# VHH binders against L-Ala-D/L-amino acid epimerase, part 19

Target 1, 347 residues: L-Ala-D/L-amino acid epimerase, of Pedosphaera parvula (b9xek4)
Amino acid sequence: MQIKFWPQDLKLAHTWTIASSVTSGSDVTSVGIVQLTDRDGTVGLGEAAPARRYNESTPGSLDFIAKVDATKLSFDNIEASMKYVESLASGQFAAKSAINVALLDGAARKAGKPIYDLLGLGFRNNHHVTSFSIGIDKADVIRKKVLAAEQYPVLKLKVGAADDKANLAALREAAPQKWVRVDANEGWKTKEHALEMIEWLAQDKFIQYIEQPMPADSNPKDIAWLKARSPLPLFGDESYHTAKDVDHCAECYHGVNVKLCKTGGISNAYEALQVARKAGLKTMIGCMIETSILISAAAHLAELCDYLDIDGNLLTTNDPYLGVTAEKGLLSFASAPEKLGLRVRAK

## First folded at step 5 (VHH)

Design n05 (from a12 with K98R Y100F E102A S106V; framework vhh_8fcz_2)
Fold by ESMFold2-Fast, scan of step 5:
Structure n05 (fold): chain B 347 residues (1-347), chain A 121 residues (1-121)
Amino acid sequence: as target 1 above (347 residues)
Amino acid sequence: QVQLVESGGGLVQPGGSLRLSCAASGFTFSRYAMNWVRQPPGKGLEWVSGISGSGDSTTYADSVEGRFTIIRDNDKKMVYLQMTSLKTEDTAVYYCARGFSAWYDVGFQHEGQGTQVTVSS
């Protein structure tokens, strides 16, 4: 097995800001790309999109990948490969995701299947819809972004800042009846303030749910207090890293958001989604700012999801890969030139 | 092949009532939210009402709240829109629309052929 890895800068169509971001207004982000090649010439692609929220960075992810002994990785034994990778360090979820995605890509190619079929899930083209994210910004900019996003049937509005009410008002000026998911990204610091905001939001009939209203490290009793009083469903994002968090999230939320770079890849995300569904939680899969590699990887799990927020590549202008498409928000692999594995190739 | 066939439209006087029906085929009906959307003359498409796949959750546009009721019968694969207290501004072609998932709030994927509702003064 050979391993190649390198950083990839992604240019954003607009500056990107969320409530948990301490580096706001950036127009460039960086991801790590991983390529595994076995002795037969089979190639697997993966990507690490680390989040500062979890004390991860692209240089840190690449440093971890550099320490991986590729001779201990095999497309024929993903379980043993990942046990080895997991043993090297705690955390490193984005880097571990890159290796896991690359391993599954190669394994599925060798099996003559796309990943969704390797997992027994299938995939229905033009059935799954993704939201399109609108970041925190001035009201005028939000209005312009919403108008530019007219093709998308569902928007995800980032809130958790001082101007939350003005930002929703700006969105509604541009799109009076468009369905909206609200993501506070841990921005509402008290249960009282969170409840006040949710009660105000509930007056808008086109809001589907509130994602991560309070910090994940809030007292669970306070989050459960909020859940009991919330007129809108609550979804945990930062609160749901892996399947191990399911009992906490069942107490505190109506649903959970799984992310590949939060849980450590497709294998862990599959488990996290299945466990959440069995616990009676609604499920969604989200993303960071990512190329078509990770966006397609997440799309392979779409059949396990009630909602999808996998628009990270749509926020960039220089995605170097071709994979799943999202015209009018509808996910499709129909035009993907690669038929096997991850269903991704370089442009 | 997804098929949605609307019926029940017609001419009605202001203050009157109509019940629209939509017969669905070609998919597992109970897994999808169903919606009613309308297009008034010379205007764009306007969402009117939605119902979850199970029928446990419904929602309405402010302009029709309290006047319209959406109902579904999963055994018969039917969705209905009961319209009361009709106003001239309710004049539109009404379309039955299948959602993208079991929840009415995720937009709609397929539209039917439409049924004309005319509320004359």
Scores: ipSAE 0.000, ipTM 0.357, lowest interface PAE 12.2, mean pLDDT 88

Design n06 (from a12 with Y100T E102Y Y104L G107A; framework vhh_8fcz_2)
Fold by ESMFold2-Fast, scan of step 5:
Structure n06 (fold): chain B 347 residues (1-347), chain A 121 residues (1-121)
Amino acid sequence: as target 1 above (347 residues)
Amino acid sequence: QVQLVESGGGLVQPGGSLRLSCAASGFTFSRYAMNWVRQPPGKGLEWVSGISGSGDSTTYADSVEGRFTIIRDNDKKMVYLQMTSLKTEDTAVYYCAKGTSYWLDSAFQHEGQGTQVTVSS
């Protein structure tokens, strides 16, 4: 096995801000790309989209990948390959995700299947709807972004800042009856304030759920208190890092958001989604700002999800890859030029 | 907008030394390999040296290896070329060029007017 890896800068259409992070002034973020090639010439692609919230960065991810001995990786044995990779360091979930995705891409290509078929899931074109994210911004900017996103049937509104009510009002001025998912990204610091906000939001008939209202490290009794009183479903994001968090999340939330770079790739995400479903939790899969490599990887798990928020590539202007598409929010591999593996190809 | 500004050229005698500087702006400097390329009078563009995004890896054209050293300071967004044991054949306009990726095997393009180095007695 040979391994190549490099950083890829992604240019954002707009400055991106959420409650737990502010990305202002640069309009650029960076991801790590991984390419594995075996002795038979089979190629697998992966991507690391690290989040500062989890103490990860693109340089750190690439440094970790540089330490991986490619001779210990095999498309024919993903389990042993990942056991080796996982043994090299704690954390490094984004970098581990990149290697896992690349291994599964190559394995599925060798099997003559897309990953969704390798996993036994299948994929229904034009059935799954992704939300389109609107970040924290001034009310007039939110209104303009919502108007520009008219094609998308579901919006995800980021809240958790100083004037959340004005931001929803601006969205509703532009889109009175559009379905909305609200993500506070740990922004409401007390259970009393969170409940007040959720009760206000529940007066809007077109809000589907609230994601991560309070910090993940809040007292579990306070989150459970909120769950018991919430008129809207609550989903854990930062609270559901891996399958090991399932019992906590079953107590505190109605559903969970799984992310590849949070759990360490497709293999761990598959397990995290299955375990959550068996515990009676609704499931969704979300993303960071990512290329079509990682967005397509997430789409391969769509049949295990009640909701999808995999719009990270749609927020960029320079995605160098072709994979799953989301025209009018509808996910489809029908036009993907690659038929096997991840179903991703360089432009 | 990518901007690269070269400086430090001049007239030097054979066997002498010069240090060239390149100030970069308009991109995330630490994520790209940086290169020095030169154009001798009456000749095409010749690649001289490269340095990876981290600065840990360097490479040199055979004609300059052992005589030139490429260095970068990511905090200051600067790349340098320390030239020693200069030869008349080193006479050229020197350009700083941004790579297309973090790695030394990437393509490059030059952005400035360059800095003239003349080696003569």
Scores: ipSAE 0.000, ipTM 0.092, lowest interface PAE 25.0, mean pLDDT 87

Design n07 (from a12 with E102K S106A F108M; framework vhh_8fcz_2)
Fold by ESMFold2-Fast, scan of step 5:
Structure n07 (fold): chain B 347 residues (1-347), chain A 121 residues (1-121)
Amino acid sequence: as target 1 above (347 residues)
Amino acid sequence: QVQLVESGGGLVQPGGSLRLSCAASGFTFSRYAMNWVRQPPGKGLEWVSGISGSGDSTTYADSVEGRFTIIRDNDKKMVYLQMTSLKTEDTAVYYCAKGYSKWYDAGMQHEGQGTQVTVSS
């Protein structure tokens, strides 16, 4: 087995800001790309999209990947390969995701299947809807972005900052009856303030749920207090990293958001989604700012999800890969040039 | 213990300028976002501008964008609102409001007595 890896800069269509990073925005982000090649020429692609929120960075992810001994990896034994990778360090979720996605891409190619079939899930083209994210920004910029996103039937509005009410009003000027999902990204710091904001949002009849209203490290009793009083469903994002967080999230939220770069890849995400569903939680899968590699990887798990928010590549202007598409918000692999594995190919 | 004291208001002609000040005490100033909000005669409370705890990020209501600038001095525990090109519709009592965290938060956890700004010819 050979491993190649390199950074890839992604250009954003606009400066991106969420509640946990209100002090800064950026028009460029960097991800790590991984390519595994075995001796028979089978190639697997993976991607690391680290989040500073989890003390991860692209240089740090690439440094971790550089320590991986490719001779310990096999497309024919994903379980043993990932036990080795996971043993090298705690954390490193984005880098571990890159290795796991690449391993499953190659394994599925060798099996003559797309990953969704390897997992036994299947995939229904033009059935799954992704939301399209509108970041924290000035009201006039939000109006412009909402108008530009007319094709998407569901918007995800980032809140948790000073302008929350004005920003929703700006969205509603452009899209009076469009379904909205609200993501506070840990922005509401007290249970009293969070409840006040959720009660105000509940007056809007087209809001589906609130994601991560309070910091993940808030007192669980305070989050449960909020859940008991919330007129809208609450989803945990930063609170749900892996399946081991399920009991906490069942007490505190109505649903959970799984991300490949939080949990460490497709294998762990599959487990995290299944465990959450068995615990009675609604499930969604989300993303960071990512190429079609990770967005397609997440789409392979769509049949385990009640909601999808996998629009990270749609926020970029220079995605170097082709994979799942989201025309009018509807996910489809029908036009993907690759039939097997991850169903992704370089442009 | 938390106290906010606004000052700098007054009567000014349309097109004029004013600088509002807010002196904060009773909390770790640099850990909290600060906001300016106003109440015009006969209207409800309107958010005007916010600044992050570090001062790195600022945001403004559409009605004041390009005319007002929010600044903070963490060493002096002060937040300021520099107002230029003032309009009659800027007439209001201006309050500074402490956020609930180091990020932007328009919530008014503690409100001072305010400072009156009157823009009239």
Scores: ipSAE 0.000, ipTM 0.109, lowest interface PAE 20.8, mean pLDDT 86

Design n08 (from a12 with Y100H S101P E102Q G107A H110Y; framework vhh_8fcz_2)
Fold by ESMFold2-Fast, scan of step 5:
Structure n08 (fold): chain B 347 residues (1-347), chain A 121 residues (1-121)
Amino acid sequence: as target 1 above (347 residues)
Amino acid sequence: QVQLVESGGGLVQPGGSLRLSCAASGFTFSRYAMNWVRQPPGKGLEWVSGISGSGDSTTYADSVEGRFTIIRDNDKKMVYLQMTSLKTEDTAVYYCAKGHPQWYDSAFQYEGQGTQVTVSS
């Protein structure tokens, strides 16, 4: 096995801000791309989209990948390969995701299947709807972004800052009856304030749920208190890294958001989604700002999800890959030129 | 556009030392692995050494392990190759290359003229 990796700069269509992170000083973000090639010429692609929230960065992810001994990796044994990779360091979820996605891409290609079939899930074209994210910004900018996103039937509004009510009002001026999911990204610091905000939001008849209202490290009893009183479903994002967090999240939330770069790839995400569903939690899969490599990887798990928020590539202007599409928010592999594995190829 | 400018080559006797330098521009230097690749007279390209973006991880070809050291200075956007115990077999044009430290094919950026190292009396 041979490993090749490099950074890929992604140009954002708009400056991006969320409550737990700010990118307003830059219109560019960077991801790491991984390519694995075995002796038979089979290639697998992966991607690392690290988040500062988890103390990860693209240089750090690439440095971790540089330490991986490719001779210990095999498309024929994903479990042993990932056991080796997991043993090299704690954390490194984005870098581990890149290697896992690349391994599954190659394994599925060798099996003559797309990943969703390798996993036994299948994929229904034009059935799954992704939300489209609107970041924290001034009211005029939010109105413009909402109008530009007219084709998308569901929006995800980022809140958790001083102007949360004005931001929803701006969205509603542009889209009075559009379905909205609200993501506070840990922005409401007390259970009392969070409940006040959720009760206000619940007066809007077109809000589906609230994601991560309070910091993940809040007292679990306070989050459970909020859950018991919330008029809207609560989803844990920063609170749900891996399947090991399921018991905590079952006490605190109605659902969980799984992300490949939080949990360390498709294999761990599959487990995290299955375990959450078994515990009675609703499931969703989300993303960072990513190319079609990771967005397509997440789409391969769509059949395990009640909701999808995999729009990260749609927030960029220079995605170098072709994979799953989201025309009018509807996910489809029908036009993907690659038929096997991840169903992704370079433009 | 990626620009890589190599320097520091020259004529040296067997057993001698040289330090090669590569000045990089046109990309976010600290986010890319850097490599040294060489081309001996009449032969193809041979990968010599690689260093991760942070500088924490290095790799070397078996032929140079223990004799060469790759270093980078991200503030100055420089990568260096410290060569010791030079052998006549090390005679080559040395190129600085952007990309993966273990692969030196067309995926690397081979900019500039390289720097000639000649090990001879």
Scores: ipSAE 0.000, ipTM 0.109, lowest interface PAE 22.5, mean pLDDT 86

Design n09 (from a12 with S101G E102S D105E S106Y; framework vhh_8fcz_2)
Fold by ESMFold2-Fast, scan of step 5:
Structure n09 (fold): chain B 347 residues (1-347), chain A 121 residues (1-121)
Amino acid sequence: as target 1 above (347 residues)
Amino acid sequence: QVQLVESGGGLVQPGGSLRLSCAASGFTFSRYAMNWVRQPPGKGLEWVSGISGSGDSTTYADSVEGRFTIIRDNDKKMVYLQMTSLKTEDTAVYYCAKGYGSWYEYGFQHEGQGTQVTVSS
């Protein structure tokens, strides 16, 4: 086995003025790409999209990947390969995700199957709907982003700042009846304030749920207090890192958000989703800003999910890969040129 | 802590040869691509050559192809630039640069102080 890895800069969409075609700058983020190649020439692709929230970075992920001995990896034995990788360091969930995704891509290619079939799940084209994220910004910018996202039937509104009510108002000015999922990203610091905000949001009849209202390290009794009183379902994101967090989340939330780079790849995400479902929790799968490699990897788990928020590649202008598509928010592999494995190839 | 130490620069006549060396430390050297970049007087940085982490693949800027050869010794943690048929246009400060990954096309860190190459009669 050979291993190659490199950073991939991702450009976020530019802003435009109405009177001109002038583009005013772009935000850039970086992910790590992994390619595994075995002696038969079978290739597997993976990706690391680390989050600073978990003390991870793209250079750090690539440095971890550089230490992996590829001779101890095999597409024919994912379990032993990942036990080796997991033994090299604590944490490094994004980097471990990249190696796990690449291993499963290659394994599924050798088995003559897409990953969703290797896992026994299947995949229904044009059935699963992803949300489209609208970040925290000035009200006029939010309005413009919402108008530009007209094709998407469900929006995910980021809140947790001083302007939360104004930001929802701006969204509703542009899209009065569009379904919305609200993500506070740990932004409401007390249970009293969180309840006040959730009760206000519940007056809007097109809000589906609230994700991570309070910090993950809040007193569990305070989160449970909020759950008991919330008129809207609560989903844990930062609170649900791996399957080990299931008991805490069952007490505190109605559902959980699983992310590949939070739990360490498809294998761990599959376990995290299954364990949550057995505990009676609703499940969703989310993402970071990612290429079609990780977005497609997450889509392979869609049949285990009640909700999907896998729009990270849609927020970029330079995704170098082809995989799952999300026309009008509907996930489909039908036009993916690769038929096996991850169902991804380079443009 | 990544460290890159360039050496081997100097004054050489047109048509001459020179070998630059770069000693690397502080990272898993054999896994990262290495690059040579240069800055001519009064101009911006120009990428010159790259070599993959394994050493199996190399690439060169059009301006130096056929004249320069990039080599690495992973056991010694060294990368070299063998320059032949030097031209006055090759005058520049040459920097050794660590890639972010195993492939040379995917960017680099600029870590060294550089080594001055002057080609003049």
Scores: ipSAE 0.000, ipTM 0.363, lowest interface PAE 12.1, mean pLDDT 87

Design n10 (from a12 with G99P E102S S106L; framework vhh_8fcz_2)
Fold by ESMFold2-Fast, scan of step 5:
Structure n10 (fold): chain B 347 residues (1-347), chain A 121 residues (1-121)
Amino acid sequence: as target 1 above (347 residues)
Amino acid sequence: QVQLVESGGGLVQPGGSLRLSCAASGFTFSRYAMNWVRQPPGKGLEWVSGISGSGDSTTYADSVEGRFTIIRDNDKKMVYLQMTSLKTEDTAVYYCAKPYSSWYDLGFQHEGQGTQVTVSS
């Protein structure tokens, strides 16, 4: 087995990044790309999109990948391969995701199947809908972004700042009846403030749910208190890293958001979604700012999801890959030129 | 104006069959998944079955799996629920429901007036 890896800069659309704090005011973010090649010439692609929230960075992810002994990886044994990779360091979820996605791409290609079929899930073209994210920004930028996103039936509004009410008002000026998912990203510090905000949001009859209202490290009794009183469903994001968090989340939330770079790849995400569903939780998959490699990887798990927020590549102007598409928010592999594995190839 | 009109309910003996129909109008029918939900006497709404916009994928609640079949005709803008091996616990008002944009949205954008199914001897 051979391994190649390199950084890939992704350019964000200017209307999204004006006054945005996503990249410390930069219009560029960086991801790590991984390519595995076995002795038969089978190639697998993976991607690391690290988040500072989890003490990860693209240089750190690439440094970790550089330490992986490719001779211990095999497309024929994903479990043993990932056991080795996981043993090398704690954390490194984005880098571990890159290795796992690449391994599953190659394994599925060798099996003559797309990943969704290797997993026994299937995939229904033009059935699954992704939201489109509207970040925290000035009201005029939010209005322009919402108007530009008219094709998408569901928007995801980032809140958790001082002007949350003004930002929703700006969205509603541009889209008075469009469905919205609200993501507070741990922004509401107390259960009392969170309840006040959720009760206000519930007066808007087109809000589907609230994601991560309070910090993940909040007292679980306070989160459960909020859940018991919330007029809107609550989804845990930062609170749900892996399947091991399921009991906590079942007490505190109505649903959970799984991310490949948070949990460490497709294998761990599959487990995290399955155990959440068995516990009676609604499930969703979200993303970071990513290429079609990770977005397509998440789409392979769509049949295990109640909701999808996998629009990270749509926020970029220079995605170097072709994979799943999201025209009018509808996910499809129908036009993907690659038929096997991840169903992704370079442009 | 979204309009959903259910029909086909009635009284049937345990083990019997009924076919429910839903006529839809006021939206681009083929682009939306459609669902059947029911409300038994004195209980809340229960989701029963769903069908994708294209009709190629169906999903069922565990309580009805193997007994009920959901079908759609996009040209006629109709959804059907074929019910077999009916049980007394299937007694409910059945509603045709249009979701917001996904199979698992936490509510339904529109429900019809409903059709009563009663399973008794």
Scores: ipSAE 0.000, ipTM 0.112, lowest interface PAE 19.8, mean pLDDT 86

Design n11 (from a12 with A97T E102P W103Y Y104W; framework vhh_8fcz_2)
Fold by ESMFold2-Fast, scan of step 5:
Structure n11 (fold): chain B 347 residues (1-347), chain A 121 residues (1-121)
Amino acid sequence: as target 1 above (347 residues)
Amino acid sequence: QVQLVESGGGLVQPGGSLRLSCAASGFTFSRYAMNWVRQPPGKGLEWVSGISGSGDSTTYADSVEGRFTIIRDNDKKMVYLQMTSLKTEDTAVYYCTKGYSPYWDSGFQHEGQGTQVTVSS
């Protein structure tokens, strides 16, 4: 097995800010790309999109990948390969995701299947709807972003800042009846303030749920208190890293958001989604700012999800890959030129 | 036209067993997840169990886990719900639904008249 990896800069269509981000406002972000090639010439493609919230960065992810001994990796044994990779360091979820995605891409190609069929899930074209994210900004900028996103039937509004009510009002001026999902990204610091905001949001008849209202490290009794009183469903994002967090999340939330770069790849995400569903939680899969590599990887798990928020590539202007599409928010592999594996190729 | 026909309900004593059946037609059966949902007297619909298109994955509501088993036969286009250790709280009309998610899309909506299960003491 041979490994190649490199950084890829992504240009954002708009400056991006969320409540939990210490580095405010950026028009460029970077991801790490991984390519695995076996002796037969089979190629697997993966991507690391690290989040500062989890003490990860693209240089750090690439440094970790540089330490991986490719001779310990095999498309024929994903389990042993990932046990080795996971043993090299704690954390490194984004880098571990890149290796896992590349391994499953190659394994599925060798099996003559797309990943969704390798997993036994299938995929329904034009059935799954992704939301389109609107980041924190001034009211007039939010209004312009919402108008530019007219084709998308569902929006995800980032909140958790001082002007949350004014920002929703600006969205409603541009889109009075569009479905909205609200993501506070840990921004409401007390249970009293969170409840006040959620009760206000519930007066809007077109809001589907609230994601991560309070910090993940809040007292679980306070989050459970909020859940018991919330008129809208609550989803844990930063609170749900892996399947191991399921019992905590079942007490505190109505559903959970799984992300490949949070849990460490497709294999761990599949487990996290199944375990959550078995516990009676609604499930969704989300993303970071990513290329079609990770967005397509997440789409392969769509049949295990109640909601989808995999729009990260749609927020960029220079995605170098072709994979799953989201015309009018509807996910489809129908036009993907690659038939096997991840169903992704370079432009 | 999608058609789902439930059968197998009846009157049973607490602690008893019943096997419900759902006959499907009008769609590519193995392509879709199937669910069982129920409506107790005077209450709304409750999701009970789900099974993937291949039959390899199953999920259950907490109230029935360990007592109910969902099975499918793709060759016969049938879904079954094997119910054991029945309780009076299991009294409901049981419906079969098509869809991968009982809570997100129309997979929670029932098509037919259902089958009545009465657990009486």
Scores: ipSAE 0.000, ipTM 0.112, lowest interface PAE 19.1, mean pLDDT 86

Design n16 (from a12 with S101P E102S D105N S106Y; framework vhh_8fcz_2)
Fold by ESMFold2-Fast, scan of step 5:
Structure n16 (fold): chain B 347 residues (1-347), chain A 121 residues (1-121)
Amino acid sequence: as target 1 above (347 residues)
Amino acid sequence: QVQLVESGGGLVQPGGSLRLSCAASGFTFSRYAMNWVRQPPGKGLEWVSGISGSGDSTTYADSVEGRFTIIRDNDKKMVYLQMTSLKTEDTAVYYCAKGYPSWYNYGFQHEGQGTQVTVSS
């Protein structure tokens, strides 16, 4: 087996800011692309979209990938391949995700199946809906972004800043009856403030849930206190890294957000989603800013999800890949030119 | 094109019963969850009930649990809402809405004129 990897810059349509950002937002981000090639010419594609929140970066991910001995990887034995990769370092979830996605792409291509069929899940075109994210900004800019996103039936509003109430008011001026999911990205620092904000949000009849109201490292008793009093469902994002976090999240949240680059790929995400469902938690799959490689990888798990927030490629202007589409928020592989594996190819 | 046509509303006394009907066309009916939602006078939209594509799973708002039953006939492409023990608070325009597995999160759609239910003595 051979491995090729390189950085890919992604241009954002707008400067992106969330509650955990301590400085000004950015209009460019970078991801790592991985290509595995077997002796018979079978190719697998993967992507690493590291998050600073987890002490990861694109240069760091690429440095880790450079240490991987491709002769120890096989499309015919993903379990042994990933056991080797996992042994090389703790963490490195984005880089491990890239290798895992590429291995499953190649394995599914060899099996003559898309990944969703290899996993036994299937995929229903035009059945799954993704939200479209509106980042933190001034109310006037929020209103303009919401109007530009008219085609999307569900919006995800980033909050956790001083102008939260004004920003929701601006959204409602542009979209008075559109469904909204609210993501505080750890922005509400006390349980008292979080409850005040959630009670205010619950007056809006079109708010579906609140994601990560408080920091993941908050006292679990304070998060459980909030859960017991919340009029809206609470979803853990930064709190749910792997299946190992399920007991904590069952105590503190009504649901969990799984991300490929948070858990380390499709294999671990599949486990994380199933374990959460068995624990009685609602599930969603989310994303970072990503190309169609990772967005499509997440879409292969859609049948295990109650909600989807896989719009990261829609926030970019230069996605170099073709895969799953989200016309009017509806996910579909119907027009994907690649029929096997990840169902992704370069433009 | 997706079409949803509601019928069966009317004036009924408190404690009475009504059955609402929704005729669907333009999509593969059995693959989609269906919902009933309502809008009381001077208030916003309220979700009432949902049924899975197969009909094996149903859900209800707390305010109607035990009083309303949602049913579907996939061969006829119909969804129904059987309402019993009606209260004045049930007065609303009732809409049929196409859904997905998280049925209530598809941009809350009602696709017809609705059907008026008035519960009054």
Scores: ipSAE 0.000, ipTM 0.175, lowest interface PAE 15.4, mean pLDDT 86

